# Ledger of designs, part 10: VH-VL binders against Protein DJ-1 homolog C (DJ1C)

Target 1, 167 residues: Protein DJ-1 homolog C (DJ1C), of Arabidopsis thaliana (Mouse-ear cress) (q8vy09r84to250)
Amino acid sequence: KKVLVPIGYGTEEIEAVVLVDVLRRAGADVTVASVEQKLEVEGSSGTRLLADVLISKCADQVYDLVALPGGMPGAVRLRDCEILEKIMKRQAEDKRLYGAISMAPAITLLPWGLLTRKRTTGHPAFFGKLPTFWAVKTNIQISGELTTSRGPGTSFQFALSLAEQLF

## First folded at step 3 (VH-VL)

Design b06 (framework fv_inotuzumab)
Fold by ESMFold2-Fast, scan of step 3:
Structure b06 (fold): chain C 167 residues (1-167), chain A 118 residues (1-118), chain B 112 residues (1-112)
Amino acid sequence: as target 1 above (167 residues)
Amino acid sequence: EVQLVQSGAEVKKPGASVKVSCKASGYTFTSYYIHWVRQAPGQGLEWIGGINPSGGSTTYRRKFQGRVTMTADTSTSTVYMELSSLRSEDTAVYYCAREGYYDYFDYWGQGTLVTVSS
Amino acid sequence: DVQVTQSPSSLSASVGDRVTITCRSSQSLLHSSGKTYLSWYLHKPGKAPQLLIYEVSNRFSGVPDRFSGSGSGTDFTLTISSLQPEDFATYYCQQSYSTPYTFGQGTKVEIK
């Protein structure tokens, strides 16, 4: 099973590392891709994160799951990546799994139109940006092919849920 | 420690507006919603609405729509609730409250008595 | 809107008594994630409400162990195992499952 975890400047370290660790332990082939110009990016707390490839190498790949970490400005960096946007829209069109945690639902997925008719949770600070009738106050929310979660404190629950759905 | 400190009591005439403040300290202001709840004399607690201080998005109970406005000033860690077209039925103690990690009101302001009388 | 209703509206009790207050919601407060969004608050005249129990059965920090919550779905109970003088107050349940958030009408615990 192939999994993409994109990272950028300001990505939340716990969210990204937990996703990669849990999914690799579950037996997934996880690719960490930088949306920046370099493989090394600085996370939201100053940790140096090293990606496997630049996102440009992923443009034509098919993934069984794409999971977005949050963080600020990480979620904005992911939002502004045209290659990642195209990958995510293709994921949704093909009914393949995708997920987003913390800032990513409201900051990254919402502007791309990928939350329409999806029950969604996210970080409390950005919950008010989500459509009220589709927004739910849960630590994890599965809505078809989309899984969302609240933040660093729910990262293991999020990653384990994705592993369960993938296998 | 986490604290929410509200502005002092107000006496208003019918038709006036009132603006109550709630100053937060002891935590990251933009990481938690702030809600407003009131209690009229002899009545129970009534939820008015809430605000996300990060970005300023608001949700109001339908009966207050058009009369209530909630705002947040991140530079002073202060939330405001303004209620216009005051009636005697708006006489109440108004509380601000922080919505905690598990979607409950964990810390509350001390309350602001608003009296509407001629 | 999700409504919550408490019973009784008031009760008279003595120090040392076991007190039970019930709360019923118009629809289930259980989400598919396993979380149930039901909280209990204590309110005294002249003071702010204070959180006692969240997510049905979890005591908030500093709340004495004589307070306990139980229930599931639509039916919830707050129990005070041995009433103390400082417990004479009004108690409210609250759902935060969906907006608008709603409180029960309150249960006043009075001295017998």
Scores: ipSAE 0.007, ipTM 0.518, lowest interface PAE 11.5, mean pLDDT 88

Design b07 (framework fv_inotuzumab)
Fold by ESMFold2-Fast, scan of step 3:
Structure b07 (fold): chain C 167 residues (1-167), chain A 118 residues (1-118), chain B 112 residues (1-112)
Amino acid sequence: as target 1 above (167 residues)
Amino acid sequence: EVQLVQSGAEVKKPGASVKVSCKASGYTFTSYYIHWVRQAPGQGLEWIGGINPSGGSTTYRRKFQGRVTMTADTSTSTVYMELSSLRSEDTAVYYCAREDYYGPFDYWGQGTLVTVSS
Amino acid sequence: DVQVTQSPSSLSASVGDRVTITCRSSQSLLHSSGKTYLYWYLHKPGKAPQLLIYEVSNRFSGVPDRFSGSGSGTDFTLTISSLQPEDFATYYCQQSYSTPYTFGQGTKVEIK
């Protein structure tokens, strides 16, 4: 099972690290890809995160799951990556799993049009960006191929849910 | 200004169906959920269900599932609620209401009286 | 289902009186987001219900400051500090913590 976890400047460390660790422990082949110009990125709390590859190496790969961490400006960096946008739209079109936690549903997925007909949760501070009927008051929300979650405090639940769906 | 305008009163026979409309104006129609709430004579408010005008997804109270259908027409900014197999117990004023970001019903339609009698 | 129960079902009051209405839910309405999904509405015969208080204690736009909401978890209160002639109405609390959304049975405030 192939999993992509993209990271960028300002990615939330707990969300990214828990996601990678839990999915690797579950037996997934996890690729961490930087959307920046270099492999090393600084997270939202100043932690240095080292990616496996640049996102450009992932453009032609098919993943069983793509899972987006949040963080600010990390979610914005992910949103502005054209390669990642194309990968995510392909996931949705092919009915392959994708997920987003914290700020990523509202900041990253919503602008790409990937929340249409999807029940979602996200960071409470950004619920105002989610259409009210699609927004749900849960720590984890599965809506077809999309799984969303609230934030760093729900990272373990989010990752476990994705592992459960993947295997 | 936000406004929800409903269709007029209806009188139906038992077993018939009724379709009530709710026309929205003054805001982005697809950005807010619309719910339906009724009040039978001498009773309190009862939630029926809601619809997302953007995706068309619906949530109904279990007792109405199978009898109620909610739809949205984005070209006219109108939500419809159709209730079938009408019984005398369905006699009520039916309201549409907009759900705000924080969850409350912040704006309501004026109500539509539906009378079911033989 | 999350049930919501009001007390009293009705009360008689005079202009200037302090009125208190209680609402109790069958489970906590506090979400992990820190929000409590409890609202109060005013309903007059022949008119649509009107939002008074959202998220336990926040007054909706245009609502007079004589209306206040308080409470936490499962116990909530709506207070009208000095009843005015236009306040004779039925009041409903409502939860949207989970579907089905539910309303209390209503409290009718009648002239004494």
Scores: ipSAE 0.005, ipTM 0.496, lowest interface PAE 13.2, mean pLDDT 87

Design b08 (framework fv_inotuzumab)
Fold by ESMFold2-Fast, scan of step 3:
Structure b08 (fold): chain C 167 residues (1-167), chain A 118 residues (1-118), chain B 112 residues (1-112)
Amino acid sequence: as target 1 above (167 residues)
Amino acid sequence: EVQLVQSGAEVKKPGASVKVSCKASGYTFTDYYIHWVRQAPGQGLEWIGGINPSGGSTTYRRKFQGRVTMTADTSTSTVYMELSSLRSEDTAVYYCARESYYDWFDPWGQGTLVTVSS
Amino acid sequence: DVQVTQSPSSLSASVGDRVTITCRSSQSLLHSSGKTYLSWYLHKPGKAPQLLIYEVSNRFSGVPDRFSGSGSGTDFTLTISSLQPEDFATYYCQQSYSTPYTFGQGTKVEIK
C-alpha cells in the first residue's frame, strides 16, 4: 500500500510525524514529499523535517492514500502547490482514500472544492469555514474516501483510522 | 457588543412570500452559523434551519424544504430568511440566533412578528 | 430525528420554591468528542429566548447561581433552587447533537 504525506514550511510536526510513523508501522510504503524547493523544511514549531523527495517526483505516481498534515503556514503552503492539488483531485475522482487533519480541511481542501457533500471535521478555530451541517463535532470523521480530524491531539486516532482503512 | 438586529413586523396574505433580515455586528460574520427559530401563538420553539455565512451553505428542517430559502450577504453582514406560499399556520415570531462555539444559541435577534391573514 | 420531551408541561409555584424540570431525549446526546449537546433556555412573551445552561450543566455568563443543570445520556434536569419573581417564564431544553435541531415542548412556570 502506497501512501503520500506532503510537507511544507510550517507543517505541524506532531501531525506529520505521527502519520508517517503509524502508517509505516502498519506496513504502508510511505513517501514524504516536500512542496518547497528543498527536501529540508522548517515545521511550525521550528523542527527540521526532512522529506524523501520533492513533490515534483510524485506528479505521475498513484497512491492508495494521500494524507495531509496541517499547521500554519503549512496548510497554506500545501494549498498553493499546484502539483499537490492535481494529485488530490485525481485521488477524489478515482475514489481513492485521502485524509486531512487540523487546518488542512478548511485551509487546503475547501478551496480545492474537495469538501462538497462530505461530512467533515477540523480544527475548532477554523470550523466556521466548513460547510454548514456537513461540519461535524467529532474527533474523526469518515465520509466515503475522505477522513478528517481535529488537530495534534487527535493525530494518533486519525493515523490509526487511516491504517485500518488501508488494511 | 455582539448583537443580531432583525427587520420589522410583516403582515402578509395567504400565498405571499416574506423575507426577514438579521444583521450581525460585533464579531467576524463568517465565523459562526446563523439559525432561524419560530414560535407560533400557543406553540413552542421550532427550529427552521441554519446557514453558514461562509459560502452560504444551508440546512433546513424537512417540513420547510421547498418553501424556505436562507441567504447571506457578507458585504452587509446580513442573513435573510425567505418563506414562500404562506399559510395562516406560518403566523409566528421568527428569531435568528448565532450558534456560538458550535454548541449553543447566543445571541438571539429581537424577533420579527409575521402575521398571515386573509 | 432526535426528539426531546419535557415534563411537566406546566407547573404552579410561589417565590422561594424549588422548581425541577425534566428533559428526555430519544437517544443519547453524548458525542464522540466527549461533549453532551443539551442546552436550556428561558423565554418570556415579547422577548427573545435567553440561554441559561449549555452542555448539560454549564451556567452561561450572567446567569444566577440558583439555576443548575444536571443529567447524562438521555435524561436531563433543570433546577431553580429558590424561585424569584423574574423566573416566571417558559423553559425549553434543546438538543444540538444532530440536525434537525429540536426543542422540548416547553414548561410554563406560573404563579400559584
Scores: ipSAE 0.006, ipTM 0.508, lowest interface PAE 11.9, mean pLDDT 88

Design b09 (framework fv_inotuzumab)
Fold by ESMFold2-Fast, scan of step 3:
Structure b09 (fold): chain C 167 residues (1-167), chain A 119 residues (1-119), chain B 112 residues (1-112)
Amino acid sequence: as target 1 above (167 residues)
Amino acid sequence: EVQLVQSGAEVKKPGASVKVSCKASGYTFTSYYIHWVRQAPGQGLEWIGGIDPSGGSTTYRRKFQGRVTMTADTSTSTVYMELSSLRSEDTAVYYCAREDYYDSYFDYWGQGTLVTVSS
Amino acid sequence: DVQVTQSPSSLSASVGDRVTITCRSSQSLLHSSGKTYLSWYLHKPGKAPQLLIYEVSNRFSGVPDRFSGSGSGTDFTLTISSLQPEDFATYYCQQSYSTPYTFGQGTKVEIK
């Protein structure tokens, strides 16, 4: 099972690290890809995170799951990556699993049109920016191929749910 | 081709309940939300709430909480709005309207159902 | 709740006149996606409301080009460049940025 976890400047460290660790422990082949110009990126709290590859190496790869960490400006960096946007839109078109936690649903997925007809949760500070009709106040929400979750405090629950869906 | 057709006018006594239907056609029923909006005589438009036909999820304006129930029947492509404990001030024309999740505007409306609450 | 207020409550106009209606929201309706969730509707007695403009300035399919919308943030305007007989109606702005969705109180455009 192949999994992509993209990271960028300002990615939330707990969310990214928990995703990678839990999914690898579950037996997934996890690729961490930088959307920046370098493999090493600085997270939202100043931690240095080292990616396996640049996102340009992933453009034509097929993943069983793509899971987006949040953080600011990490979610914005992911949003502005054209390569990642194309990967995610292809993921949705192919009915393959994808997920987003914290800032990523409202900041990254919503602008790409990937929350249409999906019940979603996200970070409380950005809950009001989701179309309020579909927004739900749950720690985790599964809606078809999409799984969303609230933030660092729900990272472990989010990763475990994705692992259960993948296997 | 997109149409929302509502049930006919109702006359009810105070304290009764009314159930209005909105039948959709010409599109994929589960791909759009349905909202309810009313207009009392001489008043403006007032949003009541909405429903997601695919999941049955609802959201209601606070003043109607406990009195309004919205349901959807996917086999007939019909949404229902039931309003209980009717008062004279509930006399209004009730409209259903369609909304796309991402775009968030009411593009097509039902013709309206007049509900009169009187002795 | 996000409040929406319109001005004026009513106006009198003649066929061919340029008409402007304003709408003000209690907070910005600009979403992080770049969309601004403000729409305009036309309502006539005995008929259902009709969508005219969505996302501030986009004309809905079939709506005549004499109708235009403008604005940003909290201040919005609907303009009818040359009023026609069928345009005598009540106009409503609506925010759908957050629930409860709210309408302005309406602006009645009457024959002079």
Scores: ipSAE 0.007, ipTM 0.521, lowest interface PAE 9.2, mean pLDDT 88

Design b10 (framework fv_inotuzumab)
Fold by ESMFold2-Fast, scan of step 3:
Structure b10 (fold): chain C 167 residues (1-167), chain A 119 residues (1-119), chain B 112 residues (1-112)
Amino acid sequence: as target 1 above (167 residues)
Amino acid sequence: EVQLVQSGAEVKKPGASVKVSCKASGYTFTSYYIHWVRQAPGQGLEWIGGINPSGGSTTYRRKFQGRVTMTADTSTSTVYMELSSLRSEDTAVYYCAREDYYGSAFDIWGQGTLVTVSS
Amino acid sequence: DVQVTQSPSSLSASVGDRVTITCRSSQSLLHSSGKTYLYWYLHKPGKAPQLLIYEVSNRFSGVPDRFSGSGSGTDFTLTISSLQPEDFATYYCQQSYSTPYTFGQGTKVEIK
């Protein structure tokens, strides 16, 4: 089972690290990819995170799951990565699993058009940006191939849900 | 049997409010959206809005904003649509219809409720 | 808002005729998931509307084979290959790509 976890400058550390750790413990082959020019990125709280590869190495790879951490400006950095956008749109088209936590649903997935008709949750501060009709105020929300969650405090629940769906 | 059953016909005076109910049965109420659509005499189908029964989130067509309110009672599996400040042009058959979260169409419809607004 | 426009607004036909109704949207209804959110309904006076075709070309359960849908992007067609007496009705296309959901103005199929 192959999993992609992209990171960038300002990625939320707890969200990224919990995703990687839980999915690896579940037996997934997790690739951490930097959307920046270097493998080392500074997270939202100043922690140095080291990716396995640059996102350019992932452009032609098929993943069973792509899971997006949030954080600011991390979610914006992920949003602005054209390679990641292409990978995520392929996940949706092929009905493969993808997930987003915290700020990623509203900041990253919404501009890419990946939340249309999807029941979603996200960070409370950005809940008002989600589509009103399909937005729900739950800690975790599964809508077909898409799983969303609220923030650092729900990171473990989010990662465990993705592991359950992957295996 | 999956079914939506609406309340009976209403006759109202201009300026009044009307509240139409739509009772769901035969499926998990919170797993589907409920929409409201009307047809005025000699006119086409017009979408009014919809509600997510799971959280109560609503979306209304701009034309009805400020006059329409949709609510859901999960204990009775019933959705309500209230339309206020009624005008003669609100005379129509009002339908509720079910839509799933994954993009099925309006597959199940209520039988319709005739609302007549006359002085 | 996404608009959908039908043509013709009405037509006269006889039993056994091939009937074609067109629907055009103001923008593409193709979602990034690969689905196209365009639907066709039949409506008769005194009855609730009935779903005929979902996602452009899929016939709903119990809908006769004479009904077919086709199209992509912004141009869509409903075809009735051999009109039956029960098919004299008004037909509506509808988009659910984005809110507000919108219906075409309807096409009334009348007996010649």
Scores: ipSAE 0.014, ipTM 0.575, lowest interface PAE 7.0, mean pLDDT 89

Design b11 (framework fv_inotuzumab)
Fold by ESMFold2-Fast, scan of step 3:
Structure b11 (fold): chain C 167 residues (1-167), chain A 119 residues (1-119), chain B 112 residues (1-112)
Amino acid sequence: as target 1 above (167 residues)
Amino acid sequence: EVQLVQSGAEVKKPGASVKVSCKASGYTFTSYYIHWVRQAPGQGLEWIGGINPSGGSTTYRRKFQGRVTMTADTSTSTVYMELSSLRSEDTAVYYCAREGYYDSWFDPWGQGTLVTVSS
Amino acid sequence: DVQVTQSPSSLSASVGDRVTITCRSSQSLLHSSGKTYLSWYLHKPGKAPQLLIYEVSNRFSGVPDRFSGSGSGTDFTLTISSLQPEDFATYYCQQSYSTPYTFGQGTKVEIK
């Protein structure tokens, strides 16, 4: 099972690391891809995170799951990556699994049009930005192929839910 | 039988409030959205808003924001729409309609409730 | 807000006629899932609206095959191949792509 976890400057460390660790322990082939010019990026708390590849190497790959960590400005960096946007839109069109935690639903997925008619949760500080009709107050929300979650404190629940859906 | 049954006709004076009910039966109440749509005499269909009975999340058309409140009672499988500060232009037949989470359409519809606002 | 506009506002027809009604949206109604969120309804005074077509071209259960929908992107059409007496009504298109959901202004099909 192939998984993509993109990271960028300001990515939330707990969310990214928990996603990668839990999914790898579950037996997934996880690729960590930088949306920046370098493999090494500084996370939201100043931790240095090292990606496996640049996102440009992932443009033509098919993933069973793409899981987006949040953080600021990490979620903005992911949003502004054209390659990642195309991968995510293809994921949704093919009805393949994708997920987003914390700030990623409101900041990254919403502008790409990937929350339309999806029941979603997200970071409490950005909950009001989510479409009111589809927003839910849960730690984990599964809406078809999309799974969303609230933040660092729900990272393990989020990763375990995705692992369960993959296997 | 999947069915939505609405409360009866109301006559109100300007400035009053009206609360219309929509009772669902024949399906799992919390697995579908309920929307409200009205038609004023000589006018077209106008979407007012909707509610997700699972959790009670609502969304309203801007022109009704502050005047409309939608609520759901899971124990009775009933959705309510309350419209306050009534004006003569609120005279209309009000419908509730069901939309599935993964569907794109309204079915079934309630039979409609005529609300007349006159002095 | 995503708006939908119908044409014509009204038309006169006879039983057996082919009737065509068009609907244009202010932006594409194609969702990333591949679904296009455009439906058609029939409405008569004193009755609730009745679903005819959903997702552009899918006929709802029980709807006669004389009703068909077509279109893509922003331009959509409802066709009644051979008008019957019970089809004299007002027809509405609706987008449910995004809130607020919006209906076209309606097309009244009247007896010639």
Scores: ipSAE 0.015, ipTM 0.591, lowest interface PAE 6.7, mean pLDDT 89

Design b12 (framework fv_inotuzumab)
Fold by ESMFold2-Fast, scan of step 3:
Order: structure tokens, then C-alpha cells, then sequence
Structure b12 (fold): chain C 167 residues (1-167), chain A 119 residues (1-119), chain B 112 residues (1-112)
């Protein structure tokens, strides 16, 4: 099972690290990809995160799951990555699993049109930015191939849900 | 292929509760929302609420909040709508309808259940 | 709540006539995703409602091509190009932009 976890400057450390660790322990082949110009990325709390590859290496690869951590400005960095946007749109078109936590649903997925008719949760501070007809206040929300979650405090629940869906 | 089959007509007294079932077949039950819509005699269609069978999360029209409960049983592919504290104005035909997850429209409907509230 | 209003409340027509029904919403139904969440349903007494048109202009599977939808923002139209005997019914527009979902009051198409 191949999994992509993209990171960028300002990615939320707990969300990214929990995603990677839980999915790897579940037996997934997890690739951490930087959307920046270098492999080393400073997270939202100042922790240095080291990616396995630059996102450009991932452009033509097929993943069983793509899971987006949040954080600010991390979610914005992910949003502005054209390569990641194309990977995510292809993921949705192919009916493959994808997920987003915290600020990623509203900041990253919503502008790409990947929340249309999907029940979605996200960070409470950004709840009003989600599509109103599809916004829910659950800790975890599964809507077809999309799984969303609230934030750092729900990171383990989010990662475990994705692992259960992947295996 | 896709079918929604509802339970039969009910006659209730004011103050009672009614529970209507909607059994789905011909598709993946957990992949589609189910909505409930009613039509009172001589009136138009009124949306009551909807349920996501995959997680059980519900959204109700405020008018029915506190009186309506929607539940889903994934083992039998059945959605239930229970309406309590019935009044004569709750007399209506109640429909369940599936929401197509690509378009969001209510593409398949149950045959309807007449609920009559009278003393 | 987002309200939708239909006109006319009723109309009389003959088989073969072109019929138009209008629907207006209290606010724009255009979502930031680029989709506009308005649908049209056909309803006959004793039968369940039937979906005709979704997302303003998309005809549902099996719906005859004489039915078409158009519009944008707050103003929408359902057109039946050549009315058939089975088309004498009540028609409802519905917004699904936000909850609560709301229906128009209905337009009854009666035989002339």
C-alpha cells in the first residue's frame, strides 16, 4: 500500500508525524514529500521536518492514499503546489483514498474543488470556511474516498481511520 | 436496480410517536445520504432532514429539531425516521430519498408512507 | 434560510405546447466550487416525486429530452418543449445549496 504525505513550511508537526508513524507501523509504504525547494522544512512550531523526496519526484506516481496534514502556513503551501493539486485531483478521479486534517480541508481541498458534495470536518477556527451544506462538527468524517478530521488532538484517530480503510 | 421500500401506512393519536422505515437495495448503502421529505394534504414538499449512513451524522430542519430522530442500520441497509409528539398538522405522506453523491440531487425515492394523526 | 419561489402557481396547456416554469432563490445558489445547486422534480398524486434536472441544466438518466433547465445565480427556468399527456403534473424546484433544503411552492400544469 503506497501512501503520500506532503509537507511544507509551516506544516503542523503532530499531524504530519502521527500520520507517517501510524501508517508506517500499520505496514504502509509512506513517502514524505516536500513541496518546498529543499527536503528540510520548518514546521508551524519550529521543528525541523525532513522529507524523503521533493514533490517533483511524485508527479507520475500512483498512491493508494494521499493524506494532507494541516498547519499554517503549511496548508497554504500545499494549496499553492501545482504538482500536489494535480496528484489530488487524479486521486479523486480514480476513486482512490485521500484525507485532510485541521486546516487542510478548508484551505487546501476547498479551493481545488475536492469537497463538492462531501461531508467534511476540519479545524474549528476555520469551520465557517467549509461548504455550509456539507460542514459537520465531528472529530472524524468519512465521505466516500475522503476522510477529514479536526486537528492535532484528533491526529491519532485520523491516522488510525485511514489505516483501517487502507488495509 | 436501485430501490427504496418504505413501511406501510400508520394511524396515530396526537402526542404519539411514529417510526417509518426505508429499506435500500441495489447500491452501496453507506455511500449515499438519505433524506426525508413530506407532503401534507393540499401542500407542497417539505424537507425534514437527512442522514449520512456511513457515520450516522444527521441534519434536521430546525422546525423538527427535538421531535425527529433519524438512524441507519447498515446490517439491514435500512434508514429510520422517528417523529414524536405528533400533531394533526403532521398528517402527511413521508418520503425517503437517496442523494446522488456526485450531483447532490435526490435521484431515487421511496413509494411514500401515509401517516395520519387523528383523535 | 434560502427560500425559493415558483411562478406561475398553475398553468393550463395542451399537448404539444411549450411550457416554461420559473424559480427564483432569495440568494445566489452558486457555490465557490463553481456548481449551482438547483434541481427540478415532477410529482403526481399517489406517486413519489421524480428527479428531472439537477445542477440547473443536467437531465437525469431516462428523462426525455423535451425537458431542459437553464438559469444562473438566483433565476432559473424549466422548459418542456412539447408537452405530452404524462407531463400533466406538479413541478417543484429545490435548492440544495444549504440546509435546510427548500422546495418552491410548486407549479401545477393542467390540461387546457
Amino acid sequence: as target 1 above (167 residues)
Amino acid sequence: EVQLVQSGAEVKKPGASVKVSCKASGYTFTSYYIHWVRQAPGQGLEWIGGIDPSGGSTTYRRKFQGRVTMTADTSTSTVYMELSSLRSEDTAVYYCAREDYYSGAMDYWGQGTLVTVSS
Amino acid sequence: DVQVTQSPSSLSASVGDRVTITCRSSQSLLHSSGKTYLSWYLHKPGKAPQLLIYEVSNRFSGVPDRFSGSGSGTDFTLTISSLQPEDFATYYCQQYYSTPYTFGQGTKVEIK
Scores: ipSAE 0.007, ipTM 0.567, lowest interface PAE 8.0, mean pLDDT 89

Design b13 (framework fv_inotuzumab)
Fold by ESMFold2-Fast, scan of step 3:
Structure b13 (fold): chain C 167 residues (1-167), chain A 119 residues (1-119), chain B 112 residues (1-112)
Amino acid sequence: as target 1 above (167 residues)
Amino acid sequence: EVQLVQSGAEVKKPGASVKVSCKASGYTFTDYYIHWVRQAPGQGLEWIGGINPSGGSTTYRRKFQGRVTMTADTSTSTVYMELSSLRSEDTAVYYCAREPYYDSAFDYWGQGTLVTVSS
Amino acid sequence: DVQVTQSPSSLSASVGDRVTITCRSSQSLLHSSGKTYLSWYLHKPGKAPQLLIYEVSNRFSGVPDRFSGSGSGTDFTLTISSLQPEDFATYYCQQSYSTPYTFGQGTKVEIK
């Protein structure tokens, strides 16, 4: 099972590390990809995170799951990555799994048009930016191929839900 | 198995309000959206709005904003639509309809409630 | 708002005829998930509307195979390959791509 976890400057460390750790423990082949020009990025709390590859190496790859961590400005960095946007839109079109936690639903997925007709949760501070009809106040929300979650405190629940869906 | 059962016909005077109920059975109430659609005499189908019973969040067609309120009672698996400041143009058959959150269709419909607004 | 227009507004047909109804949207209904959010309904006086086709071409449970949907982007068609007596009704297309959801104005299929 191939999984992509993209990271950028300001990515939330707990969300990214928990995703990678839990999914690898479940037996997934996890690729961590930097959306920056370097493999090393500084997370939202100052931790240095080292990606396996640059996102440009992932442009033509097919993933069983793509899972987005949040954080600021990490979610903005992911949003502004054209390669990642195309990968995510292809996930949705092919009905393959994708997920987003914390700020990623409102900041990253919403501008890409990937929340239309999706029941979605997200970070409480940004919940009001989500489409009101589709927004739900749950810790984990599965809406077809999309799973969303609230924040660092729900990271383990989020990763475990994705692992369950993947296997 | 799956049923949506609506309350009975109503006759109201202009300026009054009406509250129509839609009782769901045969499925998990909070796994589906409920929408309201009306048909005035000689007219086509008109979408009014919808509600997510799980979170209570609603969306309304702009022309009904300020006059329509949708609510859901999970203990009775019932959705309500209240329309206030009634006009003669609100005379119509009102339907509730179920939408899977995942799929793009109103798959089951209530039987309809005739609301007549006349002096 | 996404507008939906049907044609014709009415047509006359005999049992056994092939009937075609068209629906045009003001913008593409193709969602990033690959789904196209266009449905067709049958409506008879005194009864609730019934779902026939969802996501352009999928028949709802129990719908006879004489009903078929086709199209993409902004142009959609409902076809009844061999009209039966129970098919005389008004047909509506609907977009549920974005709120507000909108219905076409309806096509009434009448006996010749």
Scores: ipSAE 0.111, ipTM 0.644, lowest interface PAE 3.7, mean pLDDT 91

